# Ledger of designs, part 24: VHH binders against p53848r504to814

Target 1, 311 residues: p53848r504to814
Amino acid sequence: TYIMAIFNATPDSFSDGGEHFADIESQLNDIIKLCKDALYLHESVIIDVGGCSTRPNSIQASEEEEIRRSIPLIKAIRESTELPQDKVILSIDTYRSNVAKEAIKVGVDIINDISGGLFDSNMFAVIAENPEICYILSHTRGDISTMNRLAHYENFALGDSIQQEFVHNTDIQQLDDLKDKTVLIRNVGQEIGERYIKAIDNGVKRWQILIDPGLGFAKTWKQNLQIIRHIPILKNYSFTMNSNNSQVYVNLRNMPVLLGPSRKKFIGHITKDVDAKQRDFATGAVVASCIGFGSDMVRVHDVKNCSKSIK
Key: E = the ipSAE of ESMFold2; O = the ipSAE of ESMFold2 at other seeds; V2 = 0.75 times the mean of E and O plus 0.25 times the DockQ between their complexes.

## First folded at step 7 (VHH)

Design q05 (framework vhh_3k1k_2; at its last look DockQ between E and O 0.01; V2 from the best seeds 0.00; counts 0 for: pae E 20.6 > 2, placed apart)
Fold by ESMFold2, look of step 7:
Structure q05 (fold): chain B 311 residues (1-311), chain A 121 residues (1-121)
Amino acid sequence: as target 1 above (311 residues)
Amino acid sequence: QVQLVESGGALVQPGGSLRLSCAASGFTFDDYAMRWYRQAPGKEREWVAGISGSGGSTSYEDSVKGRFTISRDDARNTVYLQMNSLKPEDTAVYYCAKPEYESGEYIFDYWGQGTQVTVSS
């Protein structure tokens, strides 16, 4: 199981007049410590750098500001002699193709795109041109400002063009018996699959792609729990549909799955916690559940404490 | 203020056709699934058909499959129910419904006033 450690290249009080925590030397020192903590328990670590908030309803940094925050840091990490470069995998959290392109130039390994290509139509072309880059295709609906209004997942939203669905070791009749309990994960799987087809059509290779059902993006707190419990369904989900008078088969089996439960709002709702850092205790229990249901990678804030809970 | 106004109900002979309309206002229409229900005299209200917010998904009660078609026109904020091969058993008040969610959790439907469909010779 891989651990993806979140590193936000934004200050918690940016432009506060008396506080800036985003200088490269300080950030690199923090990342070195983070890597040491993670590599104590794991063979490798993925560092996910973000220069623009992806929280629902957050104010988005401009593209040039995102580049200014993220790209020099990624370059510094990759050039550091204090890091075991063969054990540190570097990811950038961005939905902008130009930011991804710049990050690739300076040595990033993974593009973590919460929009699954929805927010930038050029993203798939950038990934296709760089076949050694891993791309995380995440599920959301709408955009940062609208996504929480689009968490309506009803059975009839599965598309009239869908001809056949199945789960590995379960035929379509068995899936129909689970109908009301699996509406959410089936919708997520089909919408991921539709974006996957677009990625393939643009030249992205299947082996470049990991999928992420997008906890906290266009989902309620109860829906986040359902997704976690239904990861086995997602990992074994496939369907056929008609597209342009041709039948298209989408198969999500053997695709690695990422879950990012850490400090998401739903953990605070369950535990009544008001502070994101206090949610780290509850996050450990949720992370263990994600792994128990089959997640291949987990995205966390507190690597040390979450790693202990995983063990 | 959510408003749903059904129209098109009429008296029709068996085998006939009707098209029901539901004009919707007071919400962002293309964000929401829409549903048709019906209630025959002395019977409970039952779901008939539904259509997704995008219009890409439809579903139907078994007794109306192949005879009824739900559709939507997002430019006119209207959902339709095309009813063919009508039978006396289809006699009911037909209601348009908009599902309501709180934090993404379904809670109830908003209902229109209904439109009467009567199938008799």
Scores: ipSAE 0.000, ipTM 0.128, lowest interface PAE 20.6, mean pLDDT 77
Fold by ESMFold2 at other seeds, look of step 7:
Structure q05 (fold): chain B 311 residues (1-311), chain A 121 residues (1-121)
Amino acid sequence: as target 1 above (311 residues)
Amino acid sequence: QVQLVESGGALVQPGGSLRLSCAASGFTFDDYAMRWYRQAPGKEREWVAGISGSGGSTSYEDSVKGRFTISRDDARNTVYLQMNSLKPEDTAVYYCAKPEYESGEYIFDYWGQGTQVTVSS
């Protein structure tokens, strides 16, 4: 299982202080330390750089500001002689195709798009033109300002476009027996699958794509737990749908899956009644559960402590 | 455990100078930015100045620019605040702080116990 470490390119101010002190030199030093800590326990590390907040309800930086915050840092990381470049994988957390283009020019390996192409219609074209780039296709609903209001998932078996569902793990194949308990993960799978087909139709190759059910994006904290428990269903999910009088088969089986369980609000809900020492243990247990249920990659804030829990 | 101990606070006349010190322990000092905050009577705590872990960047709240200087001595694990041209509105308890970031996201500050600076005649 791979570790993806979150790094905000321009951290929030030190309390209500004015200018942020996270300049490129300081940020690069933080990255070097993070990488060395991670590589002590892992063969490689993925650094996920963000220049625009993707937290629900956050104020979005302009495209120009996102570029100014993130692109020079990515370039500095790639140019550093203090990092084992063959073991450090760079991801940029962006939903903007022009930011992705600039990041590719300076050596990023992964485009991590929380919108799954919903927020920028040119994103799939950028990915398709760059076949060596990995793309994380994430599930959300609405936009940054509305997504938390869209966490109601319908109790339905098949929609108008969807003809038949399959879960390829025979222990779960009896969906009628699990119908009400699996509505959430099936809806998420269908929405991911529809966006996956649009990516394929735009020339993105299947081997470029990792899927992310988007913990905390249009989901309550209890829904996050359901998704984590039901990752085996998602990893074995497929369905057929009608489109323009043709039948399309969407197959998520064997797609690599990313989970981001350590999002601040989710961890806060899980740990609200525990002291600081027990909070570290509880956080580690959530990450270990993601791995135990089959996540191929985990996106975390605290690589050092989460790596210890993984062993 | 992270420990921050401020010193150097005193009663000073307007126009005077003070040098505050913050002795830090329990962490790798030169890996971290350090900050000074102050809290005046009846006001919320406010950021005053900050210095990067490398020492290559400093920043100041507008009302203290040109009067206060933050610096660090990594060999002594100490951050300083040189305060010149002190004004009565600088009267406050001054706190040293170590920000904690997880993967670049700010989460909280570790605080010292503070040192009182009083500017009056």
Scores: ipSAE 0.000, ipTM 0.151, lowest interface PAE 16.8, mean pLDDT 77
ESMFold2 (binder alone), look of step 7: mean pLDDT 84; pTM 0.841

Design q06 (framework vhh_ozoralizumab_d1; at its last look DockQ between E and O 0.12; V2 from the best seeds 0.00; counts 0 for: pae E 18.5 > 2, placed apart)
Fold by ESMFold2 at other seeds, look of step 7:
Structure q06 (fold): chain B 311 residues (1-311), chain A 121 residues (1-121)
Amino acid sequence: as target 1 above (311 residues)
Amino acid sequence: EVQLVESGGGLVQPGGSLRLSCAASGFTFDDYAMYWVRQAPGKGLEWVSEISGSGGSTKYPDSVKGRFTISRDNAKNTLYLQMNSLRPEDTAVYYCAKPEYSEGYYIFDYRGQGTLVTVSS
């Protein structure tokens, strides 16, 4: 299982909130420390840099501000002689294709897009033009301001074009109990699959893509738990659909899966706490559950404490 | 250039059997998995069987498993579907299909005119 460490390049990381060379040097020193802590326990580390908040209802930094916050930092990380570059994988958390393009120019390895191409349809073209880049295709609905109003997954008939569905090559319609219990994860799989088709049609290669069911994005706290428990279903899910005069078969089997349970509100319901920092102590148990159900990568805030819980 | 010609359909009583054939040309037949799909009146396409290029692996949805058998003769470039224990619900136009592979998904763009199977008493 791989660990992805979150690094926020936001105003709470800057003294005045503006572009400043000293702020980049301080952030780089924090990254070096984070990498040292992670590499003590792991053979490699993925650092996920974010210059714009993706929390529901958050105010979005402008594209120009996101670039100013994130691109010089990514460049500094890749040019550093104090980092074991063969063990440090660099990801940028962005839904904007122009930010992704600039990050690629300065040496990023992964584009982590919480929107799965929904927020910027030019994203797939950027990924396709850069075959060495890995892309995390994440599930959400709507946009930052509306997504948590769109968590209704009552009817598995989402996408009326869906013709047949399979889990481990078993037709879902033959399994009454499975059909009723798995509406959520199957709808997530269908929507990911439709976006996957769009990525492929735009020239993105399957080997570039990791999928993320999007914990906390258009999901209630109970739904987040269902997704974690049903990761094995997602990893074995396939379906057919009609598309114009063609039938399309989509196979999500063996796609790498990322889960990001860290500091999500549903952990507070488990621990009966409201403080995001206190939820970090409980996150280790949830991370272990994600790994136990088959997550290939987990995204966390507190690498040191979460790594201790896993081991 | 790709041509697929289905035959062997007809009218049959419930519980009866039919054997469909598909003559293929215009491509290297044994390099491709082949499919049977069907379309009932007023309905969308349904995948009903798959066979690997060598013929060594077959797959069926539960709706036909145990009743239908897909096979191929690579020397004759011919695909077959043996249909036993036919039901009125099997009434459809049956097509053989050559997939167009894309990374992790398939499009069934190449199919013949189809052959009609009617199961009625």
Scores: ipSAE 0.000, ipTM 0.283, lowest interface PAE 13.9, mean pLDDT 78
Fold by ESMFold2, look of step 7:
Structure q06 (fold): chain B 311 residues (1-311), chain A 121 residues (1-121)
Amino acid sequence: as target 1 above (311 residues)
Amino acid sequence: EVQLVESGGGLVQPGGSLRLSCAASGFTFDDYAMYWVRQAPGKGLEWVSEISGSGGSTKYPDSVKGRFTISRDNAKNTLYLQMNSLRPEDTAVYYCAKPEYSEGYYIFDYRGQGTLVTVSS
């Protein structure tokens, strides 16, 4: 299981344009420490750099500000002689295709897109032009300002277009004990599948893609728990759908999966009756559950404490 | 130009049998897996059967498994569906389909008018 460590670039540092190197030096030192802590327990580490908040209802930095916050830092990490470059994998948390282009120029390995291509229609073209780049296709609905209101999953997401669904190639209609319990993860899988088709149609290759069901994006806290428990279903899901006089079969089986449970709002619901130290322990237990249900990668804030749950 | 011409449908009593045929032309038939799909009145399309290009592998959804048999004659460019133990819910227009393959998904490119199968007492 891979560790993806979250690093948020400072939003208010060095706004005058003359102090940029001092800000980068401090951030780089923090990243070097983070990498050393992770590499004590793991063969490699993924650093996920974010220059723009993707939290629901957050105010979005401009594209130019996102570039200014994130791209020089990625370049500094790749140029550092204090890091074992063969063990440090870089990800950028962005939904903007132009930010992704700039990050690729300076040596990023992964584009982590919470929108799954919904927020920028040029993203798939950028990924397709760069076959060495890994792309995380994440599920959400609507946009950052509306997604909290779109958590209703009682019907098939794509309506009558979905014709047949399978788990391990078994028709879901033969699995009466699963139908009502799995509506959420199947809807998420269908919407991911539709976006997957669009990525492939734009030239992205299957081997470039990891999927992320998007904990906390258009989901209630109870739904986040269901998703974690049902990761095995998502990893073995396929379906057919009608599309313009054609029937399309989509196969998500054996796609690598990322989960990012760390410091999401639903952890507060689980841990509301414990102090801060106990909340850190409970977060580690949730991470361990993600791994136990089959997550191939976990995205965390506190690598050292969460590593106990991974071992 | 790809052509697929279905035949062999008709009216049959529950428990009866029918054999559907699909004459294929305009492509190298044995290079492609072939499919039967059906559309019941007022319903969407449903996958019914799949056969590999060589004919060595077949697949069926649980709704028809054990009752339907897909086969092909690559020398005659013809696809078949033997339907036994027919039920009223098998009533549909049946189409044969040639896929267009892509990574991790494919599109059924079905042609022609299909052939109507009606199972009624």
Scores: ipSAE 0.000, ipTM 0.324, lowest interface PAE 12.5, mean pLDDT 79
ESMFold2 (binder alone), look of step 7: mean pLDDT 82; pTM 0.818
ESMFold2, look of step 9: ipSAE 0.000; ipTM 0.151
ESMFold2 (binder alone), look of step 9: mean pLDDT 83; pTM 0.826
ESMFold2 at other seeds, look of step 9: ipSAE 0.000; ipTM 0.150

## First folded at step 9 (VHH; framework vhh_ozoralizumab_d1)

Design r01 (at its last look DockQ between E and O 0.76; V2 from the best seeds 0.00; counts 0 for: pae E 9.7 > 2)
Fold by ESMFold2, look of step 10:
Structure r01 (fold): chain B 311 residues (1-311), chain A 121 residues (1-121)
Amino acid sequence: as target 1 above (311 residues)
Amino acid sequence: EVQLVESGGGLVQPGGSLRLSCAASGFTFDDYAMYWVRQAPGKGLEWVSEISGSGGSTKYPDSVKGRFTISRDNAKNTLYLQMNSLRPEDTAVYYCAKPETREGYYIFDYRGQGTLVTVSS
């Protein structure tokens, strides 16, 4: 399982105990320290840099500001002589194709797009033009301002075009018995599959794509727990649908999966009224559960404490 | 260039059997997985069976598993579907299909004119 460490280059990412607008040198030093801590226990580390908040209802930085915050930092990380460059994998958290394009120029490895291409119709073209780039295709609904109102999932909302569903390595009777309990993960799988088709049609290759069910994006905290529990279903999911007067079979089986369980509000609900040490332990238990249910990559804030739970 | 010609359909009583054939030309038949799909009146296309290029792997949805058998003769460029224990629900136009393969999904765009199977008393 890979660890993806969150690094927010936004003004408020360090504000609880730090400077509000750190310069590049200060941020690079923080990343070097993060990498040292991670590489002490791991063969490699993935750093996910974000220059624009993607929290529901957050104010979105302009594209120009996102570039100013993130691109020079990525360049500095890649140019650093203090980092073992073959062990440091860089990801940028962006839904904007122009930001992704600039990040690719300066040596990013992964584009982490919470919108799965929904927020920028040019994103898939950028990924397709760069076959060496890994793309995280994430599930959400609506946009940053509306997504929290779209967390209602039900059977008839599985898409009118869906014809057949398969969960590989399960008995069909068992799937029918679980039908009401698995509505959420099956809806998520179908909507990811619809975005996957669009990515492939734009020239993105399957081997470029990781999927992310989008914990906390158009989901309640209880729904986040259901998704984590049902990762085996997502990893074995395929379906057929009618598309453009043809039937299309979409196969999500064995796609690499990313989970991001370290969301502040989600952790707060799970760890209500506990001290910081007990909260750290509970966070690690959630991460371990993600791995136990089959997540291939886990996105976390605290690599050191979560690494102890993984090992 | 690609041509697929289905035959063998007809009227049959419930519980009966039919064998469908598909003559393929215009491509290297052995190189491609092949499919049978069907369209019942007023419904969309439904996948019925898949066979690998070598013929060594076959797949079926539960609706036909155990009753239908896909096979191929690569020397004759011919695809077959043996349909046993036919039911009224199997009434449809049946097509053989050569998929246009995309990464991780299939589009059933290359098919013949189809052959009608009617299961009724």
Scores: ipSAE 0.011, ipTM 0.334, lowest interface PAE 9.7, mean pLDDT 79
Fold by ESMFold2 at other seeds, look of step 9:
Structure r01 (fold): chain B 311 residues (1-311), chain A 121 residues (1-121)
Amino acid sequence: as target 1 above (311 residues)
Amino acid sequence: EVQLVESGGGLVQPGGSLRLSCAASGFTFDDYAMYWVRQAPGKGLEWVSEISGSGGSTKYPDSVKGRFTISRDNAKNTLYLQMNSLRPEDTAVYYCAKPETREGYYIFDYRGQGTLVTVSS
């Protein structure tokens, strides 16, 4: 399992004063420490740099400001002689195609797009032009300001166009029971599949894509837990749908999966009225559960603590 | 032009068996994965089996797994579907399909008339 460490290149992440951007040297020293902690237990580490908050309802930095916050830092990380460059994988957390372009110029490896191409129609073209770049195709609904009002998964967005669904290795008795319990993960799989088709049609290669069901993006805290438990379903999911007097078969099997449980809001629901030690234990247990259910990559804030709790 | 000609359908009792055939021409048969799909009255097309070009890999949805067996004879350019333990819900027109392949997804191409399978008492 890969560890993706969150590194927020925003004022709130690096200053008790809240509004000021930390200098590159200070940020690089923090990243060297994060890498040391991760590489103690792992062969490699992924650093996910974000210059614009993707929290629901957050105010979005301008594209210019996002570039200013993130691109020089990525360049500094890549140019550092104090990091084993063959063990440090760089990701940028952005939904903007021009930010992705700039990050690619300075040596990023992964574009982590929480919108799955929904927020910027040019994103897939940028990824297609750069076949060495890995792209994380994430599930959300709506936009940053509306997404958490769209967490109603009783109806499928693709509706009657879905003809057949497959979850391999499912026992026949589980098929009858799974329909009502798995509406959420099946919705997520179908919507990811639709975006996957658009990516492929724009020239993105299947081998560039990792999928992310988007914990905390258009999901309630209980839905986040359902997604974690149902990762095996997503990893084995495929379906057929009607398209222009034809059937299309979309196969998500063997796609690598990223899960980012380190959003703390749904962990707060688990640990409500519980002391700090029990909250730390619950956080570690959630991360361990993500790995146990088959997540290929986990995105975390506290690399040292989460790595130790996983072993 | 691609030609796919299905045969072997008919009326059968529940629990019975049928073997469908598909004669393929107009393309290099060995190079393509092949599919069986079906259409029940008033329903859309349902994928029911896939076989790799070499015949070495097969896939089935849970609704037919263990009851249906896809096979191919590349020397004869022929695709087969052995259907055992047939149920009334298997009643449909069955088509063999050559997919139009995109990376990571398929468009099913069924160009024959299909062959009707009716399962009833």
Scores: ipSAE 0.012, ipTM 0.425, lowest interface PAE 8.7, mean pLDDT 79
ESMFold2, look of step 9: ipSAE 0.000; ipTM 0.270
ESMFold2 (binder alone), look of step 9: mean pLDDT 81; pTM 0.818
ESMFold2 (binder alone), look of step 10: mean pLDDT 81; pTM 0.815
ESMFold2 at other seeds, look of step 10: ipSAE 0.012; ipTM 0.393

Design r02 (at its last look DockQ between E and O 0.01; V2 from the best seeds 0.00; counts 0 for: pae O 14.3 > 2, placed apart)
Fold by ESMFold2 at other seeds, look of step 9:
Structure r02 (fold): chain B 311 residues (1-311), chain A 121 residues (1-121)
Amino acid sequence: as target 1 above (311 residues)
Amino acid sequence: EVQLVESGGGLVQPGGSLRLSCAASGFTFDDYAMYWVRQAPGKGLEWVSEISGSGGETYYPDSVKGRFTISRDNAKNTLYLQMNSLRPEDTAVYYCAKPEYSEGYYIFDYRGQGTLVTVSS
């Protein structure tokens, strides 16, 4: 299982509301230390660089500012002689196609798009034009400002375009004992599948795509737990749907899966405790559970505390 | 253990100058950007200056630009703030700060006890 370490080039705020960030050399030194720590325990490490916050309700940096924060850093990492370049994989956390295009020019390997193409309709074209690039297709609903209001899956009926659903090649109707318990993960899978077909129609290849059910994006903390538990369902899910007067078969079976379980609010709800020490242990246990349920990649905020649980 | 020790504060008249120092230990000083921040009585923390870890890049808010100069001596693990043309509004406790990387974010929690600068007639 791969570890994806979050590196946010977004500044903290001071009381005056100013934006601050470390210079490229300081950030590069931090990344070198992060990589060395991770590579002590792992054969490789993925660094996920973000220049714009994707947290719900966050204020979005302009495209120009996102580029200024992220692209020079990616270039510096790729050009460093202090890193084993064959062991360091670079990802950029962006939903903007122009940012993705600039990152590709400077040597990024992965485009991590929390919107699955929803926020920028040109994203799939950029990925299709670059067949060597891995694309993480993530699930959310609405936009950054509205997604928290769109987490009512248990009462939500999809339209009538879905005709048949399968888990392990078995029609879900023959699995009545699972039907009510898996509504959430199947709805997430259907919505991922719709975006997946759109990506394929735009020329993105299946082998470029890694899927992410988007823990904490249009989901409550209880829903996050259901998704983690039901990763085997997602990894074995397929369905047919009506599209443009034809039937389309969407097959998510055996696609690689990314999970990002380490959000502070989610972990805090699980423990009913905001104590940092207890949260660190709970985060490790949740990461281990993600691996046990079949996650191929885990995205973590605290690489130091999580690396041992991944081993 | 990270230690930051500020010094050089004092009483000065408007228009005067002071130089603050910050002695750093417990980390590889050259690897990190460093910051000066201040807190006036009854007010929140205000960012005052930033300097890059290994390069000569400096940044200032408009409130002090042209009057304050941040510098560092990496051989001595020391950060400086030269404050010129001081105004009563500059009265505050001044802290140097080290960014701390945690959970994918920089946190500016590491501060010393500060040094008081009082600008009055």
Scores: ipSAE 0.000, ipTM 0.261, lowest interface PAE 14.3, mean pLDDT 78
Fold by ESMFold2, look of step 9:
Structure r02 (fold): chain B 311 residues (1-311), chain A 121 residues (1-121)
Amino acid sequence: as target 1 above (311 residues)
Amino acid sequence: EVQLVESGGGLVQPGGSLRLSCAASGFTFDDYAMYWVRQAPGKGLEWVSEISGSGGETYYPDSVKGRFTISRDNAKNTLYLQMNSLRPEDTAVYYCAKPEYSEGYYIFDYRGQGTLVTVSS
């Protein structure tokens, strides 16, 4: 399982009047420390740099501000002689195709797009033009301001374009107890699959794509728990889709899966009213559960502490 | 030119059996996995089986597993579907299909005219 470490390239304090953007040298030093700590325990580390909050209802930085926050940092990381560049994988957390373009120019390896192409219709073209770039196709509904109102998945009927669903190559119509328990993860899988087809149609290759069911994006914290438990369903999900007189088969089998269980709101619900030691343990247990259910990559804030919990 | 010609459909009672055939031409038959798909009245296309080019691997959805058997005779360029224990819900036009890979998914554009299977008491 790979560890993706979150690094927010945002000002330390927006409202305090202090230095709003730590200088590049300070940020780079923090990243070097993070990488060295992670590489003590792991063969490789993925650093996910974000210059714009993706928290539901958050105020979005402008594209120009996002570039200013993130691109020079990525360039500095890639140019550093203090990092083993073959062991450090760089990701940028952005839903904007122009930010992705700029990040690619300075040596990013992964575009982590929480919108799965929903927020910027040019994203897939950018990824397709750059076959060396890995793309995380994540699930949400609506936009940053509306997504939390769209978390109703129960009793959702199949879309008109989807004809047959499979889990472990078993037609779901033959598994009555399974279909009742898996409505949420299957709706997520259908929507990921539809976006996957759009990516493929725009020239993105299957081997470029990782999928992310989007914990906390258009999901309640209870739904996050269902998704984590049902990762094996998602990893074995496939379906057929109609277009004109053709049938298209889409399968999510063998696609790597990313989970981000360390989001502060979700962890806050799980660890509410417990002391710091119990909260650290609970966070590690959630991450270990993601790995145990089959997540290929986990996105975390505290690599060192989470790594100790999963050892 | 790829040509696929299905035959063997007909009217059968529930619990009965039919054997469908598909004569293939215009391509190197044993280089391709082959499929049976079906379309029930008023519905879209649905998979019912797949067989590898060599015939060594077969796949079925649970709705037909144990009742349907796909096979092929590569010397005769012919695909078969043995359908046993037929049910009314198996009523459909059955097509054999040659897959085309399109950058991460299969397209089933190459199929014949189909053969109608009606299961009714």
Scores: ipSAE 0.000, ipTM 0.290, lowest interface PAE 13.7, mean pLDDT 78
ESMFold2 (binder alone), look of step 9: mean pLDDT 83; pTM 0.835

